# VH-VL binders against Vacuolar protein-sorting-associated protein 25 (vps25), part 13

Target 1, 194 residues: Vacuolar protein-sorting-associated protein 25 (vps25), of Dictyostelium discoideum (Social amoeba) (q55gd9)
Amino acid sequence: MSNQVFQFPPYYHKEPFFTIQPILNTRKKQFQMWQDLILQYCRYYKIYELDINESIKSNSVLFNNEKINRKLSREALKSIIDDIIENGFAEWVDKEKEKEKEKDKDNNNNNRVLIMWRKPDEWASLIYKWVADCGLLNTVLTVWEIQNGDDSKKQEFHQLNTTILMKSLKVLEKQSKCQTFSQDENVGVKFFSI

## First folded at step 19 (VH-VL)

Design b4 (from b1 with heavy chain H35S)
Fold by ESMFold2, fold request of step 20:
Structure b4 (fold): chain C 194 residues (1-194), chain A 120 residues (1-120), chain B 107 residues (1-107)
Amino acid sequence: as target 1 above (194 residues)
Amino acid sequence: EVQLVESGGGLVQPGGSLRLSCAASGFTVSDNYVSWVRQAPGKGLEWLGVIYRTGSTDYGNEFTSRFTISRDNAKNSLYLQMNSLRAEDTAVYYCAREGYPYNWEAFDIWGQGTMVTVSS
Amino acid sequence: EIVLTQSPATLSLSPGERATLSCRASQSVRSYIHWYQQKPGQAPRLLIKDASNRATGIPARFSGSGSGTDFTLTISSLEPEDFAVYYCQQYNNFPYTFGGGTKVEIK
């Protein structure tokens, strides 16, 4: 919980930052700057998912600088998001990208992107350390207890997005550090010493 | 020929005021981002502030109360008004243009500077 | 405010030698570093942008590297005109800040 307003970087205050640059090397740096800004902003406010259409309609200050009367076009924002996805810091919520045309034809509102300013293997390490430090190895915890329980209130993963949490547990499963149990809406996990 | 030329430096008493000018040629100052940067004798560089295309400004934390950056678009020039001058304000004062967008946030054009000496 | 610390303060070398200059930031500035050259009595000149990209007209003997907090400027073979003071500048946050400089001088 932050009581401060996010402080924007110097380049947010300059008009060309909001227009996709035609020269490739200039555009590559522009996209890097947008990636860094988006990840920092989302981390600051604990935003794990962005809705592109809603961000544009609501004139989100992340993409709309009213002081200079500049905002990203929808096309520019989508291009920047695609680049962030390519770099591994975001994912479309709908992973079936080859069926995107079919969903658009059906007026599917799949427009959300998962933002991963901390990657699942980093979250995995934090969760495993906490389990070990609390003496919870070889016990069963629910995903809800990890995410929302009183014992995790001081941990960086408290109230972590469920999709990112599940990805992080899969990393630990591949390392033989845990096993998940699916039981309807309740997912349990047992952590092992290795 | 792209140039910035500072003028208006000189000797001034402590507590005095001075206005520096920066004349631009070869580009339009109101389409660009231009800063003032100073360098005390034998010392490093210190950013003072920037004027934006809109005419708004941002300053280094220590300068907002005593220094004001302004622009005259008809003369294609900007100014640094300095008040309540102190000995530590003795420096060469440069204006410098950011090379937007090709040189994101870099000062690609500098003037030759004007010397301000604050002394009795 | 982000502090940039340059080392060494002075680097005494002969023409033809390799120079390596360090710039360290008090917090991560990612790749948001520029380098400038300043000869005596002159204004600074943009040398390297964005940690590693030469500015227009800068000879190939100049190169930059680094990210995060640690950056280097390398001059592969010093020419007589390269004896100057070199400054790093960050643009990750306002205010823009410069390092204290590294003077490259003739041994």
Scores: ipSAE 0.798, ipTM 0.922, lowest interface PAE 0.8, mean pLDDT 89
Fold by OpenDDE, fold request of step 20:
Structure b4 (fold): chain C 194 residues (1-194), chain A 120 residues (1-120), chain B 107 residues (1-107)
Amino acid sequence: as target 1 above (194 residues)
Amino acid sequence: EVQLVESGGGLVQPGGSLRLSCAASGFTVSDNYVSWVRQAPGKGLEWLGVIYRTGSTDYGNEFTSRFTISRDNAKNSLYLQMNSLRAEDTAVYYCAREGYPYNWEAFDIWGQGTMVTVSS
Amino acid sequence: EIVLTQSPATLSLSPGERATLSCRASQSVRSYIHWYQQKPGQAPRLLIKDASNRATGIPARFSGSGSGTDFTLTISSLEPEDFAVYYCQQYNNFPYTFGGGTKVEIK
């Protein structure tokens, strides 16, 4: 983990950023800015999941700026997350459970969201390129080796969330670039030369 | 009408100090984010710093030790205190309002600037 | 800091011609870039906000495009009043930084 402290963008230090803007165009930009910030923050710290309720409860620095005494409300954060989901950069964790919880407006249930600062196809491309660059095409790797192997330590997808990784591998499968299979207690992946 | 008017520029010797003023009209400085930007003769624009609604400030790294931005809410004015002035500080100094949030982080209102000349 | 490089430094054109100005960032600034116009003896004027949105009162002949590191300001047909210096500015990171400017001058 980089010993460096995340540098927040300039707009993070300004009060209106934390209030949903009433003007449509301004709000659209605001939501884009929040998306960018959230994705950037998550990327920096390699955070793949966020809990909305926990984030609010814990006064996460991402959503709470104490210096300007501003924080996102849960409703605002949810709205922003919904937009991020719509844009394909996030997904609800446990969709079935979350859908049920959305019906219960009053239930303080954990709203967890998977954050993807890269889309599965982008991850797929990075992984495949790495495999190719390493001369590992037509070999078998495990999901664990991709995530945790020494050879992948310098790669952005090192320690990639399993759900995201599997989604990415599925993209490659659809492209006939790999095949996944069960291997003992792990998932094996054979990458193909095209 | 929204307006910014800079004043206080002039000739100063190296090592000297100067305080610039920026008077706002048509909007409240304390409710906005206002920056100082300078432009050396025949050169580009350089951001110096900003004062936030809270009164806190941020600066370009090269200016933190010598320049101080402040405001007087009663006068609806902004100030730039410049110390240990150098020849390279010779420039037109502008105050500029950020059009936040409608014009996110864009300087939508500028003063006409005040010229500061640092020379022996 | 993020360095913005504008090119060309000087652009000599005639009225009615198309002007294309470039601004390149040393790293991605997403769409968080603005363009300003500055005429001699005047303060800068906001021209384009967020890479592609004309500021209020800006004529349609001005347009902006780009994202990430490469941005373009286009003047479709130069008017006499358009001969000025143009600056790009980013707000993705502190400190705010400006490009070196492009001077559009009469040929």
Scores: ipSAE 0.868, ipTM 0.952, lowest interface PAE 0.5, mean pLDDT 94
Fold by ESMFold2, last read:
Structure b4 (fold): chain C 194 residues (1-194), chain A 120 residues (1-120), chain B 107 residues (1-107)
Amino acid sequence: as target 1 above (194 residues)
Amino acid sequence: EVQLVESGGGLVQPGGSLRLSCAASGFTVSDNYVSWVRQAPGKGLEWLGVIYRTGSTDYGNEFTSRFTISRDNAKNSLYLQMNSLRAEDTAVYYCAREGYPYNWEAFDIWGQGTMVTVSS
Amino acid sequence: EIVLTQSPATLSLSPGERATLSCRASQSVRSYIHWYQQKPGQAPRLLIKDASNRATGIPARFSGSGSGTDFTLTISSLEPEDFAVYYCQQYNNFPYTFGGGTKVEIK
C-alpha cells in the first residue's frame, strides 16, 4: 500500500488513450477511463483541486506520458473535465455558491476544478462518526478544529479541502445531525445526537 | 483480411532455448500492441508480455528474466525468445493483437498458436 | 497481481438450458473485464467486452453483467456450438490476468 509512486493503468501506456476518439462508443469508454484515472490519481496524492493551466505548463505526468511522447491537448483535457463535472465528480471552483464565489472572486476563474474522489456524503459519515466516538456530540467545534486540530490528526478528513468540508457539513445539516454558524471570524458547528 | 501466424514451435530439452515468430498480415505490427499469451495443455491462459509501438516491452511477473519480445518492422513480424526453458513452459503459444482503440485492452485477433514441448 | 476465480470449473448442461458462469476478482476491477470463448483446438474468441458489451458478431443469447469484484456471463439458451471453455480477463492493472476457465459441457 505505501508505494512511493502512483501505478498507472495499462491504457495510460498506449497512444490512442491521449487522442479524443472519433467513434462515439469508443470515446464514451475513453472518457470513463480518464475519469477513473483522474479520480484514482487525485485520491492517491490527496489532491482536491486541479489547476488546468498549471497542469499543462508543468507537463503533469497525469496528462503527459513522456515515455510515449503523448500528452492531452488543452481541448481534450477540458472536454474530459466537463464530462467529469456532468457526472457529478468535479465542479469549477469559480462556479461555487454566491457566498464562496464572491469571497474568492479575484482568484476564481474557469481554470481550477474541484475533484471529488470521495463524495461529501461519505466525508460527512466519517466526520460524524469521529465526533460521536470522541464524545463531542452536543458540543461546539470550529471548522478549523475539525480540519486542522490536534484531535483530528489521525482522521482521513484532516486537512480536507475547505469547500468539500463545508459541503459535507451541509449534508449533515440536512439530516439534522449538525448546525453551522458564524463564530467571530470562524465557522462553528454543533453536532447533535439525533 | 487480418491474420497472425505463429511458427517456430517444437521439442526442446530443459535448459534450452527457442525462438518463436509471429507474422502479421493485413495490419502493421509497429502501429499496434501485440502480446504473447500461452496455454499449457488442459490449463488456462497466461499473459506473457506486450510490445508497444515504441518497441518497448512489458512482461508478466515471472517472465522478465527468461523471455524477450522483439519486432522486425521490415518483416512485419514479432518474436518471442525463450531461454532456460523448463518443463512448465510446455504450452501452445499465441500472439494476440489488442483491438485498440475500438476494443480497449481486449485481444480481438489471435493466431492459431504454435506448440512448444520441453521434455528431456 | 489480481486473481480471477471462475466458478464452477465445469457446467454439465443440455442444449436449450440456461448457463450462468461466475468470475470473482480479488480486488475491484470496476468494469474492466472481458470474456472469451475457446472451442477445442482453437484460439480464444472475444465474446463480451467491458463486463456487459457483446463483441461484434456475438449472438444476443450471450450477456454479461457485474461490476467491482463479481461478474456473470449468461447464455440464455445453449446451442450446440456453445459447448466450450469460457475465460474472464481483467485489464484494471498489469499484469493482465485470466480466470481459470469454466468448461460448459453436454450432459
Scores: ipSAE 0.794, ipTM 0.914, lowest interface PAE 0.9, mean pLDDT 90
Fold by OpenDDE, last read:
Structure b4 (fold): chain C 194 residues (1-194), chain A 120 residues (1-120), chain B 107 residues (1-107)
Amino acid sequence: as target 1 above (194 residues)
Amino acid sequence: EVQLVESGGGLVQPGGSLRLSCAASGFTVSDNYVSWVRQAPGKGLEWLGVIYRTGSTDYGNEFTSRFTISRDNAKNSLYLQMNSLRAEDTAVYYCAREGYPYNWEAFDIWGQGTMVTVSS
Amino acid sequence: EIVLTQSPATLSLSPGERATLSCRASQSVRSYIHWYQQKPGQAPRLLIKDASNRATGIPARFSGSGSGTDFTLTISSLEPEDFAVYYCQQYNNFPYTFGGGTKVEIK
């Protein structure tokens, strides 16, 4: 975690930012600003998943500014999230995976969203570069080693969400830069030299 | 017509104090975000601070201790209180409105400015 | 604070010529940058908002482009009234900061 406290952008401190703007161009910009803020915030705290309902219920500082007494409605937040999804920086978490979490059993609606401040191809590039820089090409690594290994601690993808990591590895597979396989209770990855 | 009019500039000695005024017309200051920006002779623009709808303020790092922005809602006016003035504070001082939200964080309305000269 | 560097400091051109002004940020400001025009003895005027959008009443000969750290203001064909100082300004982070300005003068 950065030793510094997250600094909200100037527009976060202004009331109209929390009200969906009726003018199309203004709203488009507003949604871009929200996207940027959400991605920046998530990147800073390494948040990979957001629960819309929980965020609203807990009065998340990201969506609720007490200093100006403004907060996003659930509907507004959902609309913003939909836009972020459309832009390729988020995905709904599959309901089937949510059912495994006892707490979310009662919410019939898609409420959890995977946040990607970097797209899978960008993550893929970072991971591959790291593997190359470490001289680990043509070796086998586990997904766990990539996520949690000591060697990756200084990398931005350290502790990367498994879903995002797997998506990134799929990108590399399509590029013939790696191959994934099942290894015990984990996933092995063999990286190839170009 | 929407306009801002600065006043209160003049000559002041180093270490002195000065209060500038900014009168708004055509819009309500308390419903907007208005900043002070200065420009030294022959130099660029420097943001000093902003007053929010709530009346709270933010300042540039260099100005937090010496400058204070305030507002009088009844007069629909802003003020810049400047203390411990220095020669380097010599500048034209502008008040500027942010065109929020139509022009996000852009200064769309400016006053004509008022000149402040700090000299012995 | 974010430092905005404008180049060149002075641009000498003739009416009808194309003017290209640069603004570079010390770190990414995304598209959160505005351009202003200032004529002698006048307050600045908003020209371009959010890197590429002309403000109301601004002629089509003015255009902006760029994202991240590198931004450009272009005047396709200079008119006599376009000779002025131009400033970029970012609002990605507090404090708001301006570039040093580019003076467009008559050759």
Scores: ipSAE 0.871, ipTM 0.953, lowest interface PAE 0.5, mean pLDDT 94

